# Designs tried in a protein design chat: VH-VL binders against Probable DNA replication complex GINS protein PSF1 (gins1). Part 5

Target 1, 191 residues: Probable DNA replication complex GINS protein PSF1 (gins1), of Dictyostelium discoideum (Social amoeba) (q54hr6)
Amino acid sequence: MFTKTAIELIKELRGTDSIPHYNDTSIKATIDEMIALYEDLIKTITEHKEQKKEPFYLQHAITFHNSINRDKRCILAYLNERLNRIKEYRWSSGQSLLPDQLKERLSQNEIQFFSEYDKILTEYNSKVGLDLTIDPQPPKELYIEVRVIKELGEVVLNSGCTVNLNLNTTHFLKRSDITNLVKNGSLEHII
Key: E = the ipSAE of ESMFold2; O = the ipSAE of OpenDDE; V2 = 0.75 times the mean of E and O plus 0.25 times the DockQ between their complexes.

## First folded at step 1 (VH-VL)

Design i15 (framework fv_indenebart; at its last look DockQ between E and O 0.02; V2 from the best seeds 0.00; counts 0 for: pae E 14.1 > 2, placed apart)
Fold by OpenDDE, look of step 2:
Structure i15 (fold): chain C 191 residues (1-191), chain A 124 residues (1-124), chain B 115 residues (1-115)
Amino acid sequence: as target 1 above (191 residues)
Amino acid sequence: EVQLLESGGGLVQPGGSLRLSCAASGFTFSSYAMSWVRQAPGKGLEWVSSIYGSGGSTYYADSVKGRFTISRDNSKNTLYLQMNSLRAEDTAVYYCAKGYPDELYSWLDYFDYWGQGTTVTVSS
Amino acid sequence: QAVLTQPASLSASPGASASLTCTLRSGINVGTYRIYWYQQKPGSPPQYLLRYKSDSDKQQGSGVPSRFSGSKDASANAGILLISGLQSEDEADYYCMIWHYSAVVFGGGTKLTVL
């Protein structure tokens, strides 16, 4: 049936919150179906001009047109959702580089998109003098309480202060000093 | 097994109204076009109206256009025919018919199943 | 005149062949249309038999015997339903049908009597 591949493509994406491998095969198959449908539609219209008002041919046109549009919508939805997830990764990770594990799942266009998106965000951060990826919400307090979830031992913070971050210990530290440790999973914010 | 059961027929005066129903079973109702075809006593078949699965496309014979309205409730697997401003010439057995598509088309190709019909008599 | 014209009646003997015609109005080229055929027995609703546009575009209804076939006569601008090896149970009314400008059009029907 028409649009089956496109629908499965969407279902695949909906089945995970992460970014699955770019499905080039299904994209190509969907595009090929669209082309085939269009060619058939044009052929039918051309060959049956005298019967253009016949319900058979009217519905043929409607059905094929709608199927093409459905395929288009599915592809666009697929691509849009993937890009949104890529953007979300850039914000949440605070990373300017794609890890190999993620990069291998992206299309070349998506990799390029990430690079351009990163550039824009980096420039904006520089302009405003902030790193918006550190805390998407305005901090209420300068210091936060954190729990050590990975043994780090004695650590020198950005402020120059030395702290002993032993496993399962709690600390009240300056947010700016521990942002990277929270992001890499070494520390956990205690609410 | 496909089944079509018409109801709502009866005696009505000229200018009156009547609503026919067709209860469908044995197939995915919403996926097929449905039609009404009538047959006057001792006469041939006359197509009345057709409605496609989505309900977005309807067709009417010139003889009933503006007076009859075809509709469907896919949740109830029921086809309807609202008949207004009835005339003596509308007297007939009204058949509910299921459409059949071919491999490429999802709309009406031919009438593969018919109900037993319901009789409408318009008389003073 | 009517878009589709059928003879009112036709008689044939058992075992013989019956040819039922469906003539299209002048100006309507039979070659461009699919013609659908239905059988109706007394007291029963119509039953689909087959459709025919060309030898490459024809379809037989489910359960319909192969002795029922469709064809066309271009010179007469008519569709033809051929019933070979006529049997008593073939006695019925036969209707042809086409789609014509967003409308379904039936012929007047032919009453076939098997003598």
Scores: ipSAE 0.000, ipTM 0.506, lowest interface PAE 13.4, mean pLDDT 88
Fold by ESMFold2, look of step 2:
Structure i15 (fold): chain C 191 residues (1-191), chain A 124 residues (1-124), chain B 115 residues (1-115)
Amino acid sequence: as target 1 above (191 residues)
Amino acid sequence: EVQLLESGGGLVQPGGSLRLSCAASGFTFSSYAMSWVRQAPGKGLEWVSSIYGSGGSTYYADSVKGRFTISRDNSKNTLYLQMNSLRAEDTAVYYCAKGYPDELYSWLDYFDYWGQGTTVTVSS
Amino acid sequence: QAVLTQPASLSASPGASASLTCTLRSGINVGTYRIYWYQQKPGSPPQYLLRYKSDSDKQQGSGVPSRFSGSKDASANAGILLISGLQSEDEADYYCMIWHYSAVVFGGGTKLTVL
């Protein structure tokens, strides 16, 4: 059951459109799993250098490599989506200050990110002579609810995370990850 | 027993060209990354170039990029280095070295088998 | 500034230990890197000795005696090759190597003399 903790990070984001508490514990656990998998992989490859094309050892190496890659992509997707929601807050609120209630949910690095992002936007608004957040129309990551109408089984998203798209199940997924699946009729958008 | 035998070194004028060869035996040549490493007289080792897989991925040191081309012929178990626009600083012993079996873990590469080297002198 | 710096020479007595250092330039943390070590005797190509990142991520070259070992000195930002029980045949040039981004980088080498 490799990658279980990493998938939990993605499920947290799926459960809300707001910014949940930064899950430092699960991120550290996932990184620890990646380090352990990496050490096992290095040992296996080193011990079998001259035999590395034998089917068993190749299959073992590929499995561990894919698990590490999935963990990495899930963590990056989690962090990147949180940063996107922080940027969306700045655009939609028009405010240069994080409320205390939101600050308690952010990591120190994320608070610093907001500060740097605010400085860039404030400087740009001054250069153009207009507050671009007064009536903002920024691009936005959109999650949609979809129903699986063709059995797809286990699918790897652009983020590297795996989801099970079984027939007649319902999922809340980023539109950008599944546009082709909706277009080809495998998923249907639930209004 | 792994064996690597370089050839094709010699004396050449600045601006000239030279092709080095490395004949390999004792392992499945097509399965391994191969590299060139050089050593100028009285100096240390300098990595030159690496080639992975069936010749799909190639890498070069900045000092030779655009002038040198690494290639391989897996049917002949032979590694090549085409050296163009040669300069005096290219004077060195050139070693052929065996690397890791594929690019997937190239950052684990180390050169466990080396050839005898072939001498390239760029002068006059 | 060179990526890897090694002292040009080192002398030690037979039966003693030699500690060869490979210092990474400022801004590069030795804790992150695997340090590879090679031995080169006069008139011969280099020979792989070992690599070291940590006690859980290290590897001894085939046929390399256990008296050769790797370690790190984090305070000096350096990889270390330790040769214990020095023998006269250990007199050679020793190179460290790392993968730095997409390139292989060697240190300048240390000439070890056993007197």
Scores: ipSAE 0.000, ipTM 0.477, lowest interface PAE 14.1, mean pLDDT 81
Fold by ESMFold2-Fast, scan of step 1:
Structure i15 (fold): chain C 191 residues (1-191), chain A 124 residues (1-124), chain B 115 residues (1-115)
Amino acid sequence: as target 1 above (191 residues)
Amino acid sequence: EVQLLESGGGLVQPGGSLRLSCAASGFTFSSYAMSWVRQAPGKGLEWVSSIYGSGGSTYYADSVKGRFTISRDNSKNTLYLQMNSLRAEDTAVYYCAKGYPDELYSWLDYFDYWGQGTTVTVSS
Amino acid sequence: QAVLTQPASLSASPGASASLTCTLRSGINVGTYRIYWYQQKPGSPPQYLLRYKSDSDKQQGSGVPSRFSGSKDASANAGILLISGLQSEDEADYYCMIWHYSAVVFGGGTKLTVL
């Protein structure tokens, strides 16, 4: 009952895969509820100390404490889920600029979070010489793990590197160097 | 050159209504968030309300929510504040403020230009 | 309890430095917030000075002299506006501001007197 506003926040997110408008009103209402519950808890504990009826008053203290913790968890779950959707947007869009339609739905703190997250991704991509968000699919030319199905012995790859492909051995090799060997059944791609 | 000119202030009795206007020029009005910030005589600044460029998102201070309505007419480059159920505590100079967007950080980062203000006095 | 607290007044001598503080309420970590500063001279509207979150996230307003700078005091949970080489023209009211949730919150303001 006292967590109605917090439940509505979670229900709103579960009803959509997009990022809905930031529900500032419900978040503030939930925080106000938590403050009121905390004040009631302190009052109950103070009265309990003076009256010496521990079994009776402890139940009230526990109930208030559990309600506060439930409200906290709901707010954190709401905020964390929104941040996760913002991260997913950045990964899928590959862009540093938030579109106006999305900006209208985010809180000021969430817009700031997007910018900080974008900066981290941009710096990391620059350091590794790639943009991981532009093409999320693995290139066919990357290294793959293979097992030798037919004895091949010493083989010189296109890179000029020599490898010893003995029956049932496992190797991590550049796909372009071994495409023909995989196609003819000499090597098996390990998924 | 950016110019913001407020109008519509005056003396009103408690429980009355006033409509403030802010005429904007010197920038693409529809591209920027706009806000109202007030200042009671001898007191500090208090944010009242903000509106996104499209008019889709509006934000209000708790003290005015349900009584004040911010709106804009982008075809006329004008910002409005409809003030209902006015109280003595609403007595202030009301400033029109233009938001500056940080493209990476916010649709409204800070207030880069302010109007001269219009005075609202709520008294019998 | 106010979200942002500023001293009502501060006096400093010409040529000296003034540190204006903006203290965040207990439970609100100053490290998380971008703090904005505004200057208001008598009879005039406020003017944007600068914003400060960190050394990598700060910005100076157009025409604002470099003698105005922002910083933070984590121990005091406060943002700081530093004005170096004080001039008589710096006498004004100074306001700090943050975005708290989706609301704009101003400090109560500090009246700086240069004497």
Scores: ipSAE 0.155, ipTM 0.616, lowest interface PAE 5.6, mean pLDDT 84
ESMFold2 (binder alone), look of step 2: mean pLDDT 90; pTM 0.930

Design i16 (framework fv_indenebart)
Fold by ESMFold2-Fast, scan of step 1:
Formats: sequence, C-alpha cells, structure tokens
Structure i16 (fold): chain C 191 residues (1-191), chain A 121 residues (1-121), chain B 115 residues (1-115)
Amino acid sequence: as target 1 above (191 residues)
Amino acid sequence: EVQLLESGGGLVQPGGSLRLSCAASGFTFSSYDMSWVRQAPGKGLEWVSSISGSGGSTYYADSVKGRFTISRDNSKNTLYLQMNSLRAEDTAVYYCARLYSEWYPGYFDYWGQGTTVTVSS
Amino acid sequence: QAVLTQPASLSASPGASASLTCTLRSGINVGTYRIYWYQQKPGSPPQYLLRYKSDSEKQQGSGVPSRFSGSKDASANAGILLISGLQSEDEADYYCMIWHSYAYVFGGGTKLTVL
C-alpha cells in the first residue's frame, strides 16, 4: 500500500550522477513500514477469525504480498544502482583507494564491496599480465534512429565510418556521431 | 471450549450406506470451513472432504468422489458425511476437523475424537 | 507417484535431535508451499504443531514447545520438522501436509521412537 518512501530512494539516485549519501533513514522507514503492514494483517486475521470468509483471506493476502514485493524491489533497485556506481568508479578511476569524500557517502557494506571488487579485478589483471583499468572505457554510446530531412549525400562520421544520408532515408547511428547534424536540422530524431 | 463430537459410525456391509455427524460447540460454526479426515487401522491420515462455512463450496478426495457427500446444518452446528457404496477400504476412524484460515487455504486446528466405520462381510 | 513422501520410521536418543523430512514429488517446488506438521500419539486424534513456508511466513501452534521448528531443504525438495532436546513424550507419529490441486495431501507419516 505505502510505497512513497521506497520510490523516493530511487528518485534520489535519478537526480544525480554522483553517489549520494547512503539514505539509512529512508531504508529503515521502508522496512518498518513492511513490518507494520505484516503485523496489521496478522492482527486483523487473529482478531476476526470467527467472522472471516474465504474471499477475505485471499484478497488481503494478495494485497499484502503485492505491497511488500513493491517495497522490496525498490530497496533492491536502490542498493543495486549504488553498487553499479561504485563499480563504475573503480573502472574509471583505476585506483584501489576510495577518496575520503566518497567513503563518507558509503555504507560499511558498500566500502567492503569496493574492497572485494578491487581484489577480484586486480587479481584478474595480474593473471593476464594486463591492467584493464588503464585507458578507461568511454561512456556507453547510445544509438538513435534518425530521418534525413536535408540531402547530405556521403558523410564521414567522427568514428571514421562513411554513411550515405539521402533525403527521407532512416538510419541507426551513434548519437555522438550526429549530434551536430540533428542540431542544424539536417537530421530528425525519430522518437 | 472448542469441542467436536463425531457420531454415526458402526459396522456396515460392502455396498451399504452410513451417515456420520459431528456436533460442534464453543465457536461460531458458520464462520469456519469444516473437514472429514480418516485413518485406516495402522495406516496414515487421509483427507476425505471439506466444506466452506456457508456450505457453498465442497471438495472431495478422488477416492470418495461420487460416493460421499459432505454437508452442514449451521442452525444445528452439525457437520455431516453421507457415505454410499461403501467398500472394505473405507474402514477407518473418521475425524471431524475444523479449518482455520490465516491465509487461504486453511489448516486443521481442532480435531474430534473420531468415530469408527467398519465395512465388513 | 506420491505427492508427499516421509520415512516410515526414525529413532533417536533422549536429549538428541531428530530431523523429520517431507519430500515433495518432482515437479512440485517446495519453495512455493506452506508445509503443515501434525503430531499423533497412540489413542489420540492428531494435534497441529506448526507450519512453515519461509522465515517470514511460519507459525507455531498454541502450546507447542520451542524445541519444535520447521524449515526447508531446497536441494532435496523437502520440508523439515526439527525436534531438539528429544523427550520421551515426543514419541509419536508425525505427518506433513500441503494443499495441492484442490486437495489436502498428507504424507505417509513417520513413527518417531525415542530410545
């Protein structure tokens, strides 16, 4: 029934590209809400057992199950997204040490996770004689569908690939390769 | 407090009929699903049949389907089991049991002392 | 073939622990079922002991000692009744039960001997 606190955890992450302070208060509040919902269900069933009917039990059990599962999924999504950002930091930084500023924002479990992830990555790189965190991977490229609004003919993209942009043709191209062509009105982004 | 008292058991010939009764007291009878569970001599428990509190829904074990009929009279706080076409393998102690549902479906929380049905010769 | 399978007998010494298993037929996932346990002493009707689906969904019967607990073994596809600190009065037949396919299904029962 109540999912506001759990949803706000996810919204907090969407509002920033950094790793915000671990929101222990909201996580605890969500868990307390789940416990309270469970206790209310048990109390209602116990107090009114001699007055119950079959449809009552089934409907209440399903509603409770759905509410608990929503809250649980939101908490897990929040925690998993934070772990993903910690992994991204390790790959992009190439360092085994967490800065104090970042460390202050992490839970003890997240600090431990970083340590374990670093050990695995370092051990793997050692075995293959490479450091895979050297020259960090570029940000993930998004492909977008575009339609040619102005005849451009043969165009060489920043990636070095050549593409023939004839009027009214549609193409799936990396956004970074065609941002200027979309901005100047030569290509239309198909949404 | 909660009491279930079975009656109607006895000796019956194969192919015969028998009607069991269970008198309930100490609770609001119409608010609880009720069941019959049997136990053959020296054997385990076997669920026979269940009926909803209103009497609108009934369930039967495959072994008795078409031969046994569960019913109830909420005005008399009594559960019944009508047994037809009895076979030697129906010989058992028949227990009346109350179903308690925290989550549907329920479980058997109170049992009667049982009534013996012997199908012989 | 059988929906629920229990060992016919089990013996253990006073003060020891007994682990009684209730195995579900292949194709029936124990993870989704509430397993109910009943105790029957000679000359008496069965008595409800407890039920177990998960740590968040379990219940002890009224007056049932804390020595009795339920759990599951997913690898064996089985429900488990654990009786710790065995006492002579624990000697009884134990039955597991589930609701499956519009029917209440009992296991064959395990006779626990405390000697």
Scores: ipSAE 0.000, ipTM 0.411, lowest interface PAE 24.4, mean pLDDT 79

Design i3 (framework fv_indenebart)
Fold by ESMFold2-Fast, scan of step 1:
Structure i3 (fold): chain C 191 residues (1-191), chain A 121 residues (1-121), chain B 115 residues (1-115)
Amino acid sequence: as target 1 above (191 residues)
Amino acid sequence: EVQLLESGGGLVQPGGSLRLSCAASGFTFSSYAMSWVRQAPGKGLEWVSSISYSGGSTYYADSVKGRFTISRDNSKNTLYLQMNSLRAEDTAVYYCARDEYSYGLWYFDLWGQGTTVTVSS
Amino acid sequence: QAVLTQPASLSASPGASASLTCTLRSGINVGTYYIYWYQQKPGSPPQYLLRYKSDSDKQQGSGVPSRFSGSKDASANAGILLISGLQSEDEADYYCMIWHSDAWVFGGGTKLTVL
């Protein structure tokens, strides 16, 4: 008995190689459901301990506990994977400025994480390099949201990133990597 | 050291009363349910009464129901058994026992040395 | 009829195995119960040994040797305490116990004599 929303969060990550919109609603719903389940389990155990009732079925309690722990791990995996993709963006873009398109996809905590990660990289680069050069012009629509209209399968983009472009899947990808695929009708820009 | 020490036993006439005490030490008394188990001379074990960790639930063997009252004082780490309307059949060694809770199940994992109650004229 | 019945005595030689039975009254199905076992030596309070419901649902008391084990005989409607490799220190009274009808119920006890 895993929560439905925790499974959907993992599917969302596996369905795209880009940074999807932060799913606060599903995360909150999953956490609320886990808390309710946990409180119900604790109440049942406490009542049995207090009232010396017939034996509580051990397998039921263990299954319940394992379900809660698995849902917790799914949420943590979701959040960690998003942070990893943010790190990859910073590394690949070389930019200290977070573009508006990407910023709209991130939570406040993720925006702060990007800022802290950027500081670490900037300080490291300043110690080892002579060419700490930041592009003075902010990126314009560096990433766009697209839907796959024609099955393309596994594609290696010009940036070297590999992405699985399966029919009807949605991706948030660099405009420069996919301009030709949008032009030929394989991908559709989502408004 | 984890231990239970019973006291209050003695000789009493039929119809009389006695109050047994059990002093707990070396563990968090308020976290455990407690029980009284008795053993008549040369006979087997008989469960008498149990009390939950908070004192909110009590259980009695049919043979003592209405005559005995189990209680506890968690501030003093002490378990009590008030015995009224005593009968010759109540003659026994009375053991204080700790009820351990593991995976939804109870068992007596710690026992005192016992205190002797003799009901005789 | 008593809820739990145990034979009064049992004798076995050192190194042999002893099977102590705890029979449930007709109408009470042993398959649904946890059977608890306690050991009592002369002049001492009882000591918890183990509990047994099934091979997948059992528990051994702290410090209790693995040569003590529980099982059931469905045809006899009985719980069984098996003591293998009997030692002289195993000589004691053994009690079974169940939770039935809002009460802890002990068997009458079996005196095990080794030798």
Scores: ipSAE 0.006, ipTM 0.486, lowest interface PAE 9.5, mean pLDDT 82

Design i4 (framework fv_indenebart)
Fold by ESMFold2-Fast, scan of step 1:
Order: C-alpha cells, then sequence, then structure tokens
Structure i4 (fold): chain C 191 residues (1-191), chain A 120 residues (1-120), chain B 115 residues (1-115)
C-alpha cells in the first residue's frame, strides 16, 4: 500500500535501458505518502499528549521510520539510476547539447546535472588534450591504465581481486572491472 | 498572469557599466530558466544569455562573454544582467524572457524591454 | 555563413495563405532540430507562436490561433511557418530560432505585409 508507488518507479527503470519520462506523478505520490505518515504520527502524538502511552508512541515511531526510509531509498535509487543513464548518454553521444526530445523526459534538476557534468567532462578533456566522449569507442582494450582521482580505498573487483585505489595512484586493470568507476569520475584513463 | 518587468536601462558612456533587473511574478520562479535577448534599433533579435532555474548553469553569446554576467536571486524572484565594458554595439532594447523549461528552451512570455544606449 | 536564413520581406493579401521559410546552413540538417517561431508587432515585445520538430512532436503557444502551423521542407533544408486565412493583425515581423552548440540562434526575421 504505502510503498506501491515507490516500487513502480523501480519497475519502470527495469523495463527499459533508455531514459524514460521523469515520473513526477509517482515521485509526488511517494512524497505525499511520506507527508501523510508524518501527519498521522503528529496527530497521534497530539491526541495522546497528556496520556503519554509510551509503548504506543514507540511502536508508531518505529513504523514511521521504517516506512519513510523505505520510500526514501526507492526515490534515491530511482534518481541515482536516472543520473547514471544521463552520464552514460553524455559519454556515448559526445555532445554538450541535450536534444529537446530527451529534455522532455528529464526533470529540471536532471537538465542542470547534465550541464554541470558536461562542463566537468569538457574541462577534464581540455586539460588532457583528449575528447574521451568521441563516438565510437570500440572496446578494443581488455586492460587499461588508470589513475585514481577520487579516494576509494580498498575495492573488491568483480574478478575477485582486491586493489587499493588511493588518490593519485596508477593501476593497470581490466576495463570491465572499472567501467563504472571511470564513468563516475573516480578513475581516469591514461592514454 | 505571468509578469516580467525590466528596469535599469539608460544612457551610458563607452567603457561604462550598467546592471539590468527583471522582476518576475505569477509562476514558480526557481523552476524555470530565464534569458536576456536584445534588439538593436531597426535590427533583429539577438540572444545574449541564459541561466538555469537553480542558477548553477549559465550560457553566453560569444559577443558578450567576459563582459556580461547573468545571475538570479530566487528568494526575490529577480533576474539580473551585469554589463561591463559597454560598447556602442551593445545599444539595444534588452528583453527579459521566461523559458518554457529548466534550461535551453523556448521564450514565453517576454517582458516589455528596457533600453540601453551606449553613446558619448 | 549564417546558421538560419529568412527572407527579409513577404507580402500577401487578406484571406490568403503565407508560407514563411527558415533555411538552415548546409551541414546542419533541419530534420535534427526543433524550430521555434516568434511574432513581433511594432512597439511590442516578441510573442512565442509555436515549435515544430515533427507531426508527433509539436506545440502551439497559448492563445495562438490554429491557422498558424509549423512544418519542414527536407529538400530545402528549411522550417516553414504557414499562416492561413491571413488577417490584418498578422502583419508583423516573424523570427525562427533553434538551439545549436549551446547557443540560441535567431533568424534575421521576415517582415510580413498584409495588403
Amino acid sequence: as target 1 above (191 residues)
Amino acid sequence: EVQLLESGGGLVQPGGSLRLSCAASGFTFSYYAMSWVRQAPGKGLEWVSSISGSGDSTYYADSVKGRFTISRDNSKNTLYLQMNSLRAEDTAVYYCAKEGYYDLSWFDPWGQGTTVTVSS
Amino acid sequence: QAVLTQPASLSASPGASASLTCTLRSGINVGDYRIYWYQQKPGSPPQYLLRYYSDSDKQQGSGVPSRFSGSKDASANAGILLISGLQSEDEADYYCMIWHSSASVFGGGTKLTVL
């Protein structure tokens, strides 16, 4: 009941590899559910203020926290996955301008995020003298040399290997193990 | 009932500075990108600058880069254009326009415009 | 070369139709761009009319009569604003616009005279 709308957001993403229309209706409905839960908690506390039935309040507070945290996790997962797909589009398209068709599918914050991400990529590429988003990028290299630009510490790769990804260190790793870390800006490819 | 009211235009000497303001009402200001578009006497429309709803992204025409700064104060529902190192070719009516989306979209509606004249 | 080219003037009779063109520079395909149209009457600010990308992706501005419509001519690499049943109040300057390379680009404008 109370997480039905939030679960629908995740199902929508699982149904496509593209960036679907921003589901403002379901996000708003999920937020409205969180507000309703909070209002119900406040009403319960207000009605029983003078009686102070401790077990009742504790039970209700626990239920509220669990429901809100679940809804919050679903919204954050939905938004984060959309941002990852927007990053993927920028990397694959190599273009700084969002086509209007894609804009129709994005929220205001997502359009702003694209512009900021584009600026970061453009500045980085200008410093390195490369355009890393030039299409196509056929996957010819099995192993690539990378430098850590964001502290990650000890990481267990899909291959089962562990590696210490400390700031400014250089590593020679399987491309498939680190594609997400390169895409999110944690690692940079060295020539 | 969306209203845009520009102010701050006037006569200024070459090399001078001027700050334009656009007071917005009738919509949730922070949700929409805003733009400045100018029109020289008897000439066509020329886009000057745009700013995203949050103010985090700004865009400029090549002719004004480094001289003009677009900004906004969402708490006051006001858009600004700081114009420095003004030249005779900056003489124009400056329109404030609301964008249809958060960033890089169409202009609807437009304000009445404010006149900037750069002359000795 | 200019990104967008519009004829400087066009004349038509009341009740007739006027077809206003907006030609994109070679190397820029009209099929890939959404074209926005604006109307400006003397002494007034511009007014948004419509946008056109395709028959399934188009939008009319609020209060804009249905006799205004957008289309494209792929062979001419041009966007088209069609005004049917011309009225005297349609006499104005018309501008096309696209977003190209993170910049808003306007055409030079067409002055429509209704005789």
Scores: ipSAE 0.000, ipTM 0.429, lowest interface PAE 20.4, mean pLDDT 80

Design i5 (framework fv_indenebart)
Fold by ESMFold2-Fast, scan of step 1:
Structure i5 (fold): chain C 191 residues (1-191), chain A 123 residues (1-123), chain B 115 residues (1-115)
Amino acid sequence: as target 1 above (191 residues)
Amino acid sequence: EVQLLESGGGLVQPGGSLRLSCAASGFTFSSYWMSWVRQAPGKGLEWVSSISGSGGSTYYADSVKGRFTISRDNSKNTLYLQMNSLRAEDTAVYYCARDSYYEILTGYPFDYWGQGTTVTVSS
Amino acid sequence: QAVLTQPASLSASPGASASLTCTLRSDINVGSYNIYWYQQKPGSPPQYLLRYKSDSDKQQGSGVPSRFSGSKDASANAGILLISGLQSEDEADYYCMIWPSNAYVFGGGTKLTVL
């Protein structure tokens, strides 16, 4: 069930104080179901554009929209909470290398995020001469949500990861990997 | 070039079953809704079933609901129609057709059709 | 009662214009729907022609000549396919179609004969 899968990701995080194994299969399944719901909504709205103002029809359109947005928020909350726990680990451990046991629980993108976050903290401390017990704010928008506006297919990012950038799909990617694609109009930043 | 090739049609007795396949090529299969549309000999077009790109949403004509199941295998670029409890009135040419893209205005229902495969339900 | 009604047949001369109607059941307002049109020649699968919702919201199929156009007659609650400058190759069955919400519905089809 679509709603069940999205909520399950959040419950998984709430059930533990550690970083659980990255649930790639459930994330992919949830995203696929969001795409299906979006397709259903677009068909309904397109054929009934004039009728969406009617109380009953409008309620149906709002309900579908809210369901898609809720599931989207669940995925983003899941991913963002995992990134926050990775940042907390870096801060509390004081270590620049991930233990093997933690690495096996992270996605490739999360491992890359850790490396970049470590680099930022190290460079910030060295340049400003501040105590590491002071919590410096990381750069804004290290990872951003984007929608594919132009079909790109398989693309190898600067991080070395391969991503399928298919038309109208949404992705949570490192800003530096996709700056040129956003600038040329191939990807659209979702605020 | 977009190509759709149906197979699996044939002669079957009332109450029997058949599975139709449609091999797709020339486009990103998983990005499109896909549909089955049938045409009885000398009659008009009748929509049978549609499936979303992910396979998560399916729609059926009332006449086939509960008897037919639409499915797809995106790894093989193949669309399926499982037909059970077949009746004489299911006799038709079955067409595989590409349906809407993610945004209906950028892809139109049934903009490409296969050649069709014939299903005959007779004793 | 049929959701979409089309005349079974229509005849016209080469060079003339043909107007093919697609009448919606009275509980369905034609103004709210995209009307899709398809052409089927004997022995061939159907071909997408065009979509019409309004003058500002319409779309022509790839390779479909401009002499094919869509419109609506609100008083008759009908979609219209206009074929101007009729040619012999236009002889075919023409189908209209709508997506009301959870199903595609085709009209019964009109057989156009070009004499």
Scores: ipSAE 0.000, ipTM 0.437, lowest interface PAE 18.2, mean pLDDT 80

Design i8 (framework fv_indenebart)
Fold by ESMFold2-Fast, scan of step 1:
Structure i8 (fold): chain C 191 residues (1-191), chain A 123 residues (1-123), chain B 115 residues (1-115)
Amino acid sequence: as target 1 above (191 residues)
Amino acid sequence: EVQLLESGGGLVQPGGSLRLSCAASGFTFSEYAMSWVRQAPGKGLEWVSSISGSGGSTYYADSVKGRFTISRDNSKNTLYLQMNSLRAEDTAVYYCARELPYYDYGSLAFDIWGQGTTVTVSS
Amino acid sequence: QAVLTQPASLSASPGASASLTCTLRSGINVGTYRIYWYQQKPGSPPQYLLRYKSDSDKQQGSGVPSRFSGSKDASANAGILLISGLQSEDEADYYCAIWHSSAYVFGGGTKLTVL
């Protein structure tokens, strides 16, 4: 399928909590796929509009366009998730230097991003006279997927976030915030 | 600086063969579809052939189908045109051209051109 | 028969406007086509100017002045390249092109003389 390579990028990232090696091979393959699809799409649309052929080709063009947009979103999701993990490392480590073992797993652009992010964070901390990375700890609470089996309406969580727990809707919430609701049968844990 | 440089032109007898090359620099070659466009002495432009960025799709003008083969080597940033069974009417300056890129552009325009290489089919 | 027809030559004065016509063959509706325009000066390769299908589907080439614009004349079944405020450097050959029937097709070209 047109999006297979892009989906594999996301699955690889979801399979680990760390920052894996930058998958330039799959990214290049996905981009090459998008370029090929785009070239075919434009030539197909232009040719068939001008020849006044069947609506089938327009539908085909729409399908290709949707595939390209999905590939684009997958690549952006992959890159953004990696950037988020790089930010998390800076916060959790409190260090301005990338260890060689981590640096070898990052792309050149990601190494540059780390340097820029570190600079911004360091400058902000120095301006306020405070090191916000002192004793940093990433949230270690587990999240679980739940289905609402009894109507609850608006519920305010410990974080202050309000969520609408309407009958038969599914949510991804911190286990600690909803333990009592699962125990009393209002929410069902989806395994 | 984006550049395209053609080579391989020359004088060849009818029925002969030539291979043209186009060296690309200053951009990510594999991301662009490429074309060959020719111009006979004192005449207008004639599209010859196009190839997708991956090399998976090729297109040819009816006048050259079966005689010419377009190809590319993305590892060498080079576009090729293998010309067989050459005829007097193939005499022209052959230009290498880059097609506007990617799904955001929506264009088949040739935005960058080389200086051309001259092919003369005569004795 | 030729898919695209352009007048062989056109003359205009500096500061005036020139309209270069690209006529599509009978049976090919100009309304559905993107028309690409190229400029070629003696001894130089062609330069991409612009493409035009409609006011909502048009594109200007990099560095091409706004005095170059595209339009269409439906009654003549033709695409039009308009050059306003003609300058001496506009003297060149102009080619139109379309993608038609799995081929990129060029018109015969118009030599524009600015005198």
Scores: ipSAE 0.000, ipTM 0.431, lowest interface PAE 18.2, mean pLDDT 79

